# VH-VL binders against q0aze0, part 285

Target 1, 268 residues: q0aze0
Amino acid sequence: MKIILVNNRFKENTEKKAQEIAGQLSALNVEVIIDNGLDEPYAGTVDFIMVLGGDGTMLRAARRYGQRAIPVLGVNMGTVGFLSNIEINELAEYLPLILREEYSLEARMMLEVAVFQQQSLLTRVFCLNELLLRSNSPRMLSFALEISGQKLEPYRGDGLIVSTTTGSTAYSLSAGGPIADPQLDAFIVTPVASHIINKRPLVVSPEREISLHLLEEREAIIGIDGQIKMDFGAENRVLIKRAPHPLLMVNLKAKPFFTSIDRSLQRQ
Key: E = the ipSAE of ESMFold2; O = the ipSAE of OpenDDE; V2 = 0.75 times the mean of E and O plus 0.25 times the DockQ between their complexes.

## First folded at step 13 (VH-VL)

Design X10 (framework fv_ragifilimab; at its last look DockQ between E and O 0.03; V2 from the best seeds 0.00; counts 0 for: pae O 12.2 > 2, placed apart)
Fold by OpenDDE, look of step 13:
Structure X10 (fold): chain C 268 residues (1-268), chain A 122 residues (1-122), chain B 113 residues (1-113)
Amino acid sequence: as target 1 above (268 residues)
Amino acid sequence: QVQLVQSGAEVKKPGASVKVSCKGSGYTFTGYYMYWVRQAPGQGLEWIGVINPDSGGTTYNQKFKDRATMTVDKSISTAYMELSRLRSDDTAVYYCARGHDYETYLDYFDLWGQGTLVTVSS
Amino acid sequence: DIVMTQSPDSLAVSLGERATINCKSSQSVLYDSNNKNYLTWYQQKPGQPPKLLIYWASYRESGVPDRFSGSGSGTDFTLTISSLQAEDVAVYHCQQYYSTPLTFGQGTKLEIK
């Protein structure tokens, strides 16, 4: 068996724990690769990914490895979030199950985000939570939203969020989006401070394609999962699709989503 | 023989840049993190940053993040550290140092270059 | 940042006598999960780079003489040379690798009395 441990080098406890766990796994004849976020994603084949930390680390892991259809386990290390399954102090208990591959998987839809300059692809990213388009100035944006070739009325506001159902409890929620069942595949399109007061979030089929571009020459940015930032201008277009592969989240411990929402949100 | 060999001493004026090289031999160059540490005359050691020679991934001390650039040429097992906008207090011996293997990420150093003196003066 | 403070700045010890150098960290460098102290000691002779002596606060690097030992835990650490030899004249540095940025003590100069 070969496992990737994903941690954050700048989070002291996660790095040290990764080293400790790596030693333990090695003693059990498990090959271990550590990804602390500084290096390129490991290119070799692996059987399992263990994420040590909070939601942010999981998001990074998802972007790096989600397209490879590898089981991903979130191991919480004292943070509050929605993406971890077990606590670090529970890992020893569940380790035998992991090694025997006795666990269930939950498929979570990811976004495929493609940013273009004219007809040229600048970047393509898979992400678990959301794509954000927002103004980089005090001025509102005017931008076009197109869904499966249907051009909606122009949006005016600070920006727009296109989120997965997993991401519904992230920035989309703060912007007034609905909380969605993570077992549901859908896009959530949430306006950010829309000029139109009654502009409502949209729940869109994962089979559709979403396109965004600016209608005016304004300074804007694209944000992905709150961790990637890039400039976005009038010559750019963003295309959002369902990723071809979902993130396969390992479920070792039952975590009722709806009964834990209030508790989790109160802690954020 | 396992060793790190650094480039020769440099004399620079304030505002200039300096690029120090560090060549590894006798071991798998891409298998170990490469660290950069400096030491001002008569002073203690100061960490500059770290690079993964295989991937090129870097982490910098915030103090140097805007002025230091670490790179590697894997084909010749050589690491580079460039420091820009030099000032007098950058005068120091600059060391490259090998950490442990790329899987452990332990930030202490079992192999050091001989050091490169960089003198910044008008 | 974790501040490392050594004491004394310099000391002179007679040949064959015990030399003791202290290092204090501004916060604990003990990791509770593995009960390891992320602390290392280096020896630096004039005109040479540092040489690794001790890691994990008390583990001796291969090739390091038995007269060198490290002790301590949490925030207080000690490097001891049980019987000072002439070749031990050097500056000694402690370093923490508990968190970034990595930080060193100011160094302790050890001379023969």
Scores: ipSAE 0.000, ipTM 0.465, lowest interface PAE 12.2, mean pLDDT 91
Fold by ESMFold2, look of step 13:
Structure X10 (fold): chain C 268 residues (1-268), chain A 122 residues (1-122), chain B 113 residues (1-113)
Amino acid sequence: as target 1 above (268 residues)
Amino acid sequence: QVQLVQSGAEVKKPGASVKVSCKGSGYTFTGYYMYWVRQAPGQGLEWIGVINPDSGGTTYNQKFKDRATMTVDKSISTAYMELSRLRSDDTAVYYCARGHDYETYLDYFDLWGQGTLVTVSS
Amino acid sequence: DIVMTQSPDSLAVSLGERATINCKSSQSVLYDSNNKNYLTWYQQKPGQPPKLLIYWASYRESGVPDRFSGSGSGTDFTLTISSLQAEDVAVYHCQQYYSTPLTFGQGTKLEIK
């Protein structure tokens, strides 16, 4: 069995713990690849991904490995988030189940984001939570939204969020979007400080294609999962689709989403 | 051995064009953005543009947009930068460089070519 | 465009002493969503390409001696060499990667006093 162990290179205690776990797994004849974010994603075949850290480290793992349809386990190192399943002090208890592949999987929809410069594809990125389009100046944006070729009336405001249901508890929530059951597949389109009357959040079929472009020359940013930023200007257009593969999240320990929602949101 | 190897020095007359090559080896060439940067004698560094070597998509510093053309031949892991209508003030060392982050072109450079001196004189 | 201004243009420091190089951006290069400053430092010796030293303002690249450190946030950044060695004589450049065009400071030449 070959496992990728994802940690955060800027947290020394997490790095040390990753080395300890890698040593223990190697002693059990398990090949371990450590991904601390310094190198390109491991390109070879692996059976399992273990993420040591909080939601931010999981988001990076999802972007790097989510399209490979490999089981991903979130292991919490201190603070409870929406994407961890077990605590680090419980790992020894669950390790036999991991090695025997005795766990269930929960599929989480991802976004495919393509940014164009004029007609040329400049970048293609996958994300688990959301794309944020926002102004990078005191001035508001004027921008166009299309859903499967249907042009909505122009938007004017600070920006727009296109999120998955998993991302409904992240920036979309802060901008007034609904909390969605992460087991649903949908886009949630949430305006940010809209000045246009009745621009309400939209819940959109995952089969749709979403397109955004600016209607005036302004400095704007595309943000991905709150971690990746890109320039966005009048020469750019972004297309958003459901990604080909969902993230396959490992479920070893029951984590009731609805009964813990207030406590989980207080930890943001 | 991860490296970027550039073509040799060139001497050109004003009004001519120059095409500098940059071959990447030891890494997944199409997995990282490729940048072009120049340095005139005794001066600082100046960004020319970036190319996505997988898609061929480009963005240029506006200063060079009308005269610079970046291309890629994926089959030989080689990037090219052509600068046309050369002037004496285009005399510089031209570098290719690789970005560290494969997900964004807003990046710093963890690998540089050795540089190509282009001299423009009558 | 984000203008990067280094100071001083040239600096002479005695061996074993502390060298300090400043870089100021015309706009913030801090991305608050990830709390990272999109600022890097390069070292360039004569006849050589630049070499990466510091990224995200304060993170040292692998293999760079620990006498090199970066600090600052937003618009004001500092590269510090805690005990100057002879091999540290070079031109040092800062670079922002917050937005295009990607821009560099004009460089600071560091010499032995």
Scores: ipSAE 0.660, ipTM 0.861, lowest interface PAE 2.1, mean pLDDT 90
ESMFold2 (binder alone), look of step 13: mean pLDDT 94; pTM 0.960

Design X11 (framework fv_ragifilimab; at its last look DockQ between E and O 0.02; V2 from the best seeds 0.00; counts 0 for: pae O 13.2 > 2, placed apart)
Fold by ESMFold2, look of step 13:
Structure X11 (fold): chain C 268 residues (1-268), chain A 122 residues (1-122), chain B 113 residues (1-113)
Amino acid sequence: as target 1 above (268 residues)
Amino acid sequence: QVQLVQSGAEVKKPGASVKVSCKGSGYTFTGYYMYWVRQAPGQGLEWIGVINPDSGGTTYNQKFKDRATMTVDKSISTAYMELSRLRSDDTAVYYCARGHEYEVYLDYFDLWGQGTLVTVSS
Amino acid sequence: DIVMTQSPDSLAVSLGERATINCKSSQSVLYDSNNKNYLTWYQQKPGQPPKLLIYWASYRESGVPDRFSGSGSGTDFTLTISSLQAEDVAVYHCQQYYSTPLTFGQGTKLEIK
């Protein structure tokens, strides 16, 4: 059995813990590849991915490996989040189940985001939570939203969020979007500080294609999962669709979503 | 060994074109954005543009967009930058540089080529 | 375009003493969502390509001596060499990678006094 052990070398001393766990797994004849963000994603086949850390580390793992249909387990190392399944002190208890592949999987929709400079593809990225389009200056944006060929009235304001249901508890929530059950597949489209009356959040079928472009020359940015940032201008456009594969999250321990919302939202 | 190796120095006349190559080795070439930067003798660094080596998509510094062309041949892990209608003030060392994080647009550069001196002399 | 301005243009410092180089951007390069400043420092020794020293304003690249440190946020940034060594004679560049066009400071030439 071959696994990838993902950590963030800068947070929560996860690097030291990752080495300890790798040693334990190697003693059980499990081949371990450590991904601490220093190197490119491991290209070979693996059976399982273990993420040590909080939601941020899971978001990076999802971006790197989410399209490979590999089970991903979130292991919390102290900071409560929405994407971990077990605590680090419970790992020994659940390790036999992991090794026997006795666990269930929960599929979480991901976004496929393609950003163009005129007609040229600059980047294609997969994300678990959201794309944010926002102003990079005190001035508001004027931008166009199109959903499957349907042009909506122009937006004016600070920006727009296109989120998965998993991302509904992230930036979208702060901008006034609904909390969504992550078992649903949908886009959640949430305006940020809109100056246009009655631009409400939209819940959109995951089979739709969403496009955005600016209507005036302004300094704007695209944010991905709150981690990746790129500039966005009048010559750019972004296309968003459901990613070909969901993130396959491992469930070893029941973690009730709705009771957990209260704990996590308190720590916002 | 992770490295960027550039083509050798060139001397050109005004009005000509030059094409500088940059071969990446020891890493997945198509997984990291490639940047081109130049430095005139005794001067600061000036960004020319960035290319996605997988898609071929580019963003140019506006100063160069009508004269610079960045391309890749991913079968041989090589990026190219061609500068046309050369002028004497294009005399510079031309560098390629690799973005640090896999598939991240607009990143810091953790690897630089050795540089290619292009001299434009009448 | 984000203009990067370094000060001073040149600096002479005695061996073992502290060197300080400043870099100011015309716009903030801090992304509040990830709390990172999109600013790097490069060292360029004579006849060589630039070498990465500091990324995200304050993170030291592996293999860079701990006498090098970066600080600052938003628009104002500082590179500090706590005890100058002979091999530190170089030109130092700051660069923003917040938005295109990517821009560099004009460089600061560091010499031994």
Scores: ipSAE 0.730, ipTM 0.874, lowest interface PAE 1.6, mean pLDDT 90
Fold by OpenDDE, look of step 13:
Structure X11 (fold): chain C 268 residues (1-268), chain A 122 residues (1-122), chain B 113 residues (1-113)
Amino acid sequence: as target 1 above (268 residues)
Amino acid sequence: QVQLVQSGAEVKKPGASVKVSCKGSGYTFTGYYMYWVRQAPGQGLEWIGVINPDSGGTTYNQKFKDRATMTVDKSISTAYMELSRLRSDDTAVYYCARGHEYEVYLDYFDLWGQGTLVTVSS
Amino acid sequence: DIVMTQSPDSLAVSLGERATINCKSSQSVLYDSNNKNYLTWYQQKPGQPPKLLIYWASYRESGVPDRFSGSGSGTDFTLTISSLQAEDVAVYHCQQYYSTPLTFGQGTKLEIK
């Protein structure tokens, strides 16, 4: 068995724990790769990914490895979030199950985000939570939203969020988006401070394609999962689709999503 | 035989640069972190930095960040450490040292080069 | 930065006698989650590079004689040679790898009395 441990080298406790766990796994003849985010993603084949930390680390892991259809386990290390399955102090208990591959998987839809300059692809990213388009100035943006080639009325506001159902409890929620069942595949399109007061969030089929571009010369930015930022201007276009592969989240411990929403949100 | 072999002694003037090489053999070169440590005459050891021979990723001691450059040539299993703007207090034996496997971030060293004496004098 | 301070700077011990070298860190190098100390000891003979002796404060590297032992926790550590041999004449270094930058003690020179 070969496992990637994903941690954050800027979080001392996660790094040290990764070292410890790596040693333990090695002693059990498990091959271990540690990814602290500094280096390029490991290119070799692996059987399992263990994420040590909070939601932010999971998001990074998803972007780096999610397209490879590898089971991903979130191991919480004292943070608040929605993406971890077990606590670090429970790992020893569940380790035998992991090694025997006795666990269930929950498929979570990811976004495929493509940013273009004219007809040229600038970047393509898979992400678990959301794509954000927002103004880079105090002025509102005017931008066009197209869904499967259907042009909606121009949006005017601070920005727009396109989120997965997993991301519904992230920034989309803060912007007034609905909480979605993570077992449902859908896009959630949430306006950010729209000029139109009654502009409502849209729940869109994962089979559709979403396109965004600015309608005026204005400086904007796009954000991905709150961790990637890039400039976005009038010459740019963003295309959002369902990623071809979902993130396969490992479910070792039952976590009832709906009964834990209030508790989780109160902690944020 | 598992070993690290370093380049020969160097004599430099203040303000010059020096580049020390370290060739690994007997093991998978890209499988282990490579560290650089120096030792001034009669003094203790001082950590310079670490490099991932596979990815080329580096971390430097802040003391040397602006003057030290670590690189690798994977094709010949060789690591390099270049130190610029040399001064007299840079006179030391410079060591390359193997850390743990690429996959583990434990920063102690089980294999050392023989050392390279760098003398900085006017 | 974590400052490592060894004591003494030098010592002379008779053959067959116990040698004790101390190392103090300016802050704890104990990781609470695994209860391990991120502390290592090296032996350096004249004209040679350092050689790994002890890691995790008390674990002996493969091939290291049983007469070498490491102890301590938190900020205070000790390297002990139970019965000094002639080949043990060297400079000994402690090092912390708890956090960057990695830091070493100033070294302790061990000689035969």
Scores: ipSAE 0.000, ipTM 0.463, lowest interface PAE 13.2, mean pLDDT 91
ESMFold2 (binder alone), look of step 13: mean pLDDT 94; pTM 0.951

Design X12 (framework fv_ragifilimab; at its last look DockQ between E and O 0.03; V2 from the best seeds 0.00; counts 0 for: pae O 11.7 > 2, placed apart)
Fold by OpenDDE, look of step 13:
Structure X12 (fold): chain C 268 residues (1-268), chain A 122 residues (1-122), chain B 113 residues (1-113)
Amino acid sequence: as target 1 above (268 residues)
Amino acid sequence: QVQLVQSGAEVKKPGASVKVSCKGSGYTFTGYYMYWVRQAPGQGLEWIGVINPDSGGTTYNQKFKDRATMTVDKSISTAYMELSRLRSDDTAVYYCARGHEYETYIDYFDLWGQGTLVTVSS
Amino acid sequence: DIVMTQSPDSLAVSLGERATINCKSSQSVLYDSNNKNYLTWYQQKPGQPPKLLIYWASYRESGVPDRFSGSGSGTDFTLTISSLQAEDVAVYHCQQYYSTPLTFGQGTKLEIK
C-alpha cells in the first residue's frame, strides 16, 4: 500500500504529525509520501490520501489529487470545518480499517475551471468549493453570465460565486446562497452584492456549462477555493463545468450533515 | 565529495540587488531541500527561506518575503538567492545549507556552503 | 516567533575542563506526540560555516566527538563539552525547528582561558 500524507508546513503540528504518522505507517510496510504544499503533486500511483488539518488543507489536496480518483480521508487537527471525517486522536483506531480498505466512499462533485485569454487557455483547475469573480476596486462589475449557451441579463454587482454543493457551506453561504445536500450534484450560482436587491441564487444542473466574462474594461480577479487568485480582465473568459471525476471522500465515521449544520456554523 | 560551493563576495550600493549562487555536488541535488541563512558581522544566524530544488516550491521568512527570491537550475545543480532593495543592514555572510531528504521536512542542516559575503555600502 | 536566547554570550574555559552553554526558547519545542525536542546545536569556527553537532536536542551527529553532548527538554537546553580541547574554540549556535520561522540563538563564543 502507498499513501500520501497531505499537511500544511505552516500549520501548527501538522508537519510533525505527518512525520510521526509516516514513521508508524513505514513500520507497517506502507510506503508514504508527504506533501506539505511546497512540492509539486506526487506523480506516482498511490492507493490512499490522508489529509492532516482543516478544510483549507483538504481543498488544496482536492485540487492537487482529486482528478486521480483516489480515496481521500480528512483528518481534523483541532480546526472547525465540514470536510474532515475523523479526528487526529481517532486515527489509531481507524488505521486497521484503512489498511484493509474497509471503508465507504462518498463522491463529491468538483468544478473544472478554465480561464482563457481570447482563445488561449491560461489555466485549468479542478476545485472542490467554488470559483469567485469579484471587482478589484470599490466599483461594481458588469459581467455576462451564460448557462449552456443561454445568455442571462447582465449582472451588476461586486461579483459572482459558482459553487459546488460541497462549497455551499463556504463563501457561497456568506454571500446568501442556499445550503445544499453534499450528496447532490449541482452548481450554485450566488450573486455577491448585486445592485438588484432581489437577485436570487441559481441552482443549476451539473450537466450544464457556465461562462463568465466582463462587459466593460474593468479590473477584476478570480478566486478559487479562497486560495488561488489571478487577475481577470475584459479579454478573459472563464468556463466552468463539472469535473470529469468527483472527489472520493473516505467515510470511516458517520457524520450526519444536516444535524451538524447548526453546530458547525456556530463555530465559524 | 559532497559539498556546496557558493559564488564570490559582492559589494553593492543601497537600493541595488544581489544574486548569490550555490552549486551542489556529490549528492542528488533534487533530493534535499535547500535553505538560505545569513549572518551579519558578529551576530547570530538568521533564516531567509527554503526551496525544493525539484519542484521549485519556496517558503520565505516573512521578513524577507517581499525582497528575497529563491530559484534553482536543476540542470547544473545550482540554487540562487536574490535579495533586492539592499540596505546597509543587509551586510552579511549568506549561506546555503542542505536540509534533510525530500519528504521529511526536518529543518536542520547537515551541509553548508562556504558562505558569500555581501557588503552594502554607499 | 520562537525566540532563542543563549547564555552566556561568551565564556573562557581551561583546557581539559567542562564547558557548558545554555539555550532557552520562548516556548516549548517539545512535540508531545513523538516526545522529541526540535532543537539543534551548531559549531562555527572563525571564517567557516556552521557545523552540525547535535540534533533532536541530544543526538550526536556522525563524526562528532563523544565529549560533545546535548541535554534538556521543553524550553531549556544545554550543550556540554566534557573536556575542552584546543580545536573546540568556536561560536556555538542553538536553533529551533519546531515552527517557522526557523530561529537561532545569538551565539556563544567559547575561548580557552
Scores: ipSAE 0.006, ipTM 0.465, lowest interface PAE 11.7, mean pLDDT 90
Fold by ESMFold2, look of step 13:
Structure X12 (fold): chain C 268 residues (1-268), chain A 122 residues (1-122), chain B 113 residues (1-113)
Amino acid sequence: as target 1 above (268 residues)
Amino acid sequence: QVQLVQSGAEVKKPGASVKVSCKGSGYTFTGYYMYWVRQAPGQGLEWIGVINPDSGGTTYNQKFKDRATMTVDKSISTAYMELSRLRSDDTAVYYCARGHEYETYIDYFDLWGQGTLVTVSS
Amino acid sequence: DIVMTQSPDSLAVSLGERATINCKSSQSVLYDSNNKNYLTWYQQKPGQPPKLLIYWASYRESGVPDRFSGSGSGTDFTLTISSLQAEDVAVYHCQQYYSTPLTFGQGTKLEIK
């Protein structure tokens, strides 16, 4: 059995723990590939991906490996998150189940994002939470949103978020978007500080194609999962589709999504 | 062995064109953005542009937009930069460089070619 | 365009002493979403291509000696060599990668006094 062990090189405690776990797995005849973010993604065949850290490390793992249809387990190392399944101190308890493949999988939709310079593909990236289009200056953006070729009334404001249902509890939520069941496949389109009061968040079929471009020359940014940054200008457009494969998240321990949301809502 | 190997030095007359090659080896060539940067004698570094070696998509520094052409031959893991209508002030060392991240074209460079001296003289 | 200005243009420092090089950007290169400064430092020895030293303003690249450190945020950045070694004679460049065009400082030539 071959496992990728993902950690974050910027957090020294995750590096030390990754080496320790790799040693433990090797003693059980498990081949371990460590991905701390420095090297290119491992290209060979693997059976399982273990992510040590918080949601940020899971987001990077999803971008790197989510399209390979490999089980991914989030292991929390002290930071509260939505994407971890077990705590690091529980790993020894669950390791036998992992090795015997005695766990369930939860599919999470991902976005495929393509940015064009005129007619030419400049970049293609996948994301688990959201794409953010936003102004890179105090001035508002004027931009066009198309959904499967259907042009909406022009937007004017600070920007726009296109998220997955998993991303509904991230930036989309703070911008006024709905909380969505992560088991649903959908786009959630959330305006950011819209000047136009009729621009409500939209929930859109995952079969749709979403396109964005600027209507005026402005400096804008595209952000991916809050981690990757790109320029976006009048010569660019972005195309967003459902990614070919969902992220396959491992469930070893019950994680009650709706109970977690309910506890947050109770203090209102 | 991860490296970028560039073509040899060239001497050109004003008005000519030059095409510099950059062969990547020891890594997945199409998995990283390729950048071109130049350095005139005694001067700083100047970014020319970036190419996605998988798609062929490019973005140029506006200063070079009308004279520079970046291309890739994926079958031989080689990137090219052609600069046309050369002037004497185009005399510089031209570098190819690889971006650190594969997910964005706005990046810093973790691997550089050895450089190609292009001399433009009448 | 984001203009990167280094100071000084040239610096002579005795072996074992501290060297400090400044880089100022005309606009902030701090991305608030990830709280990272999109600023790098390169070392370029005579006759060689640049070599990456520091990324994200303060993170040392693998294999770079501990005497090199980067600091600063927003628009003002410094590269510090805590104890100068003979092998550190080079030109040092800062570069922003916050937005295109990617731009470099003019370079700072470091020499041993």
Scores: ipSAE 0.700, ipTM 0.863, lowest interface PAE 1.8, mean pLDDT 90
ESMFold2 (binder alone), look of step 13: mean pLDDT 94; pTM 0.958

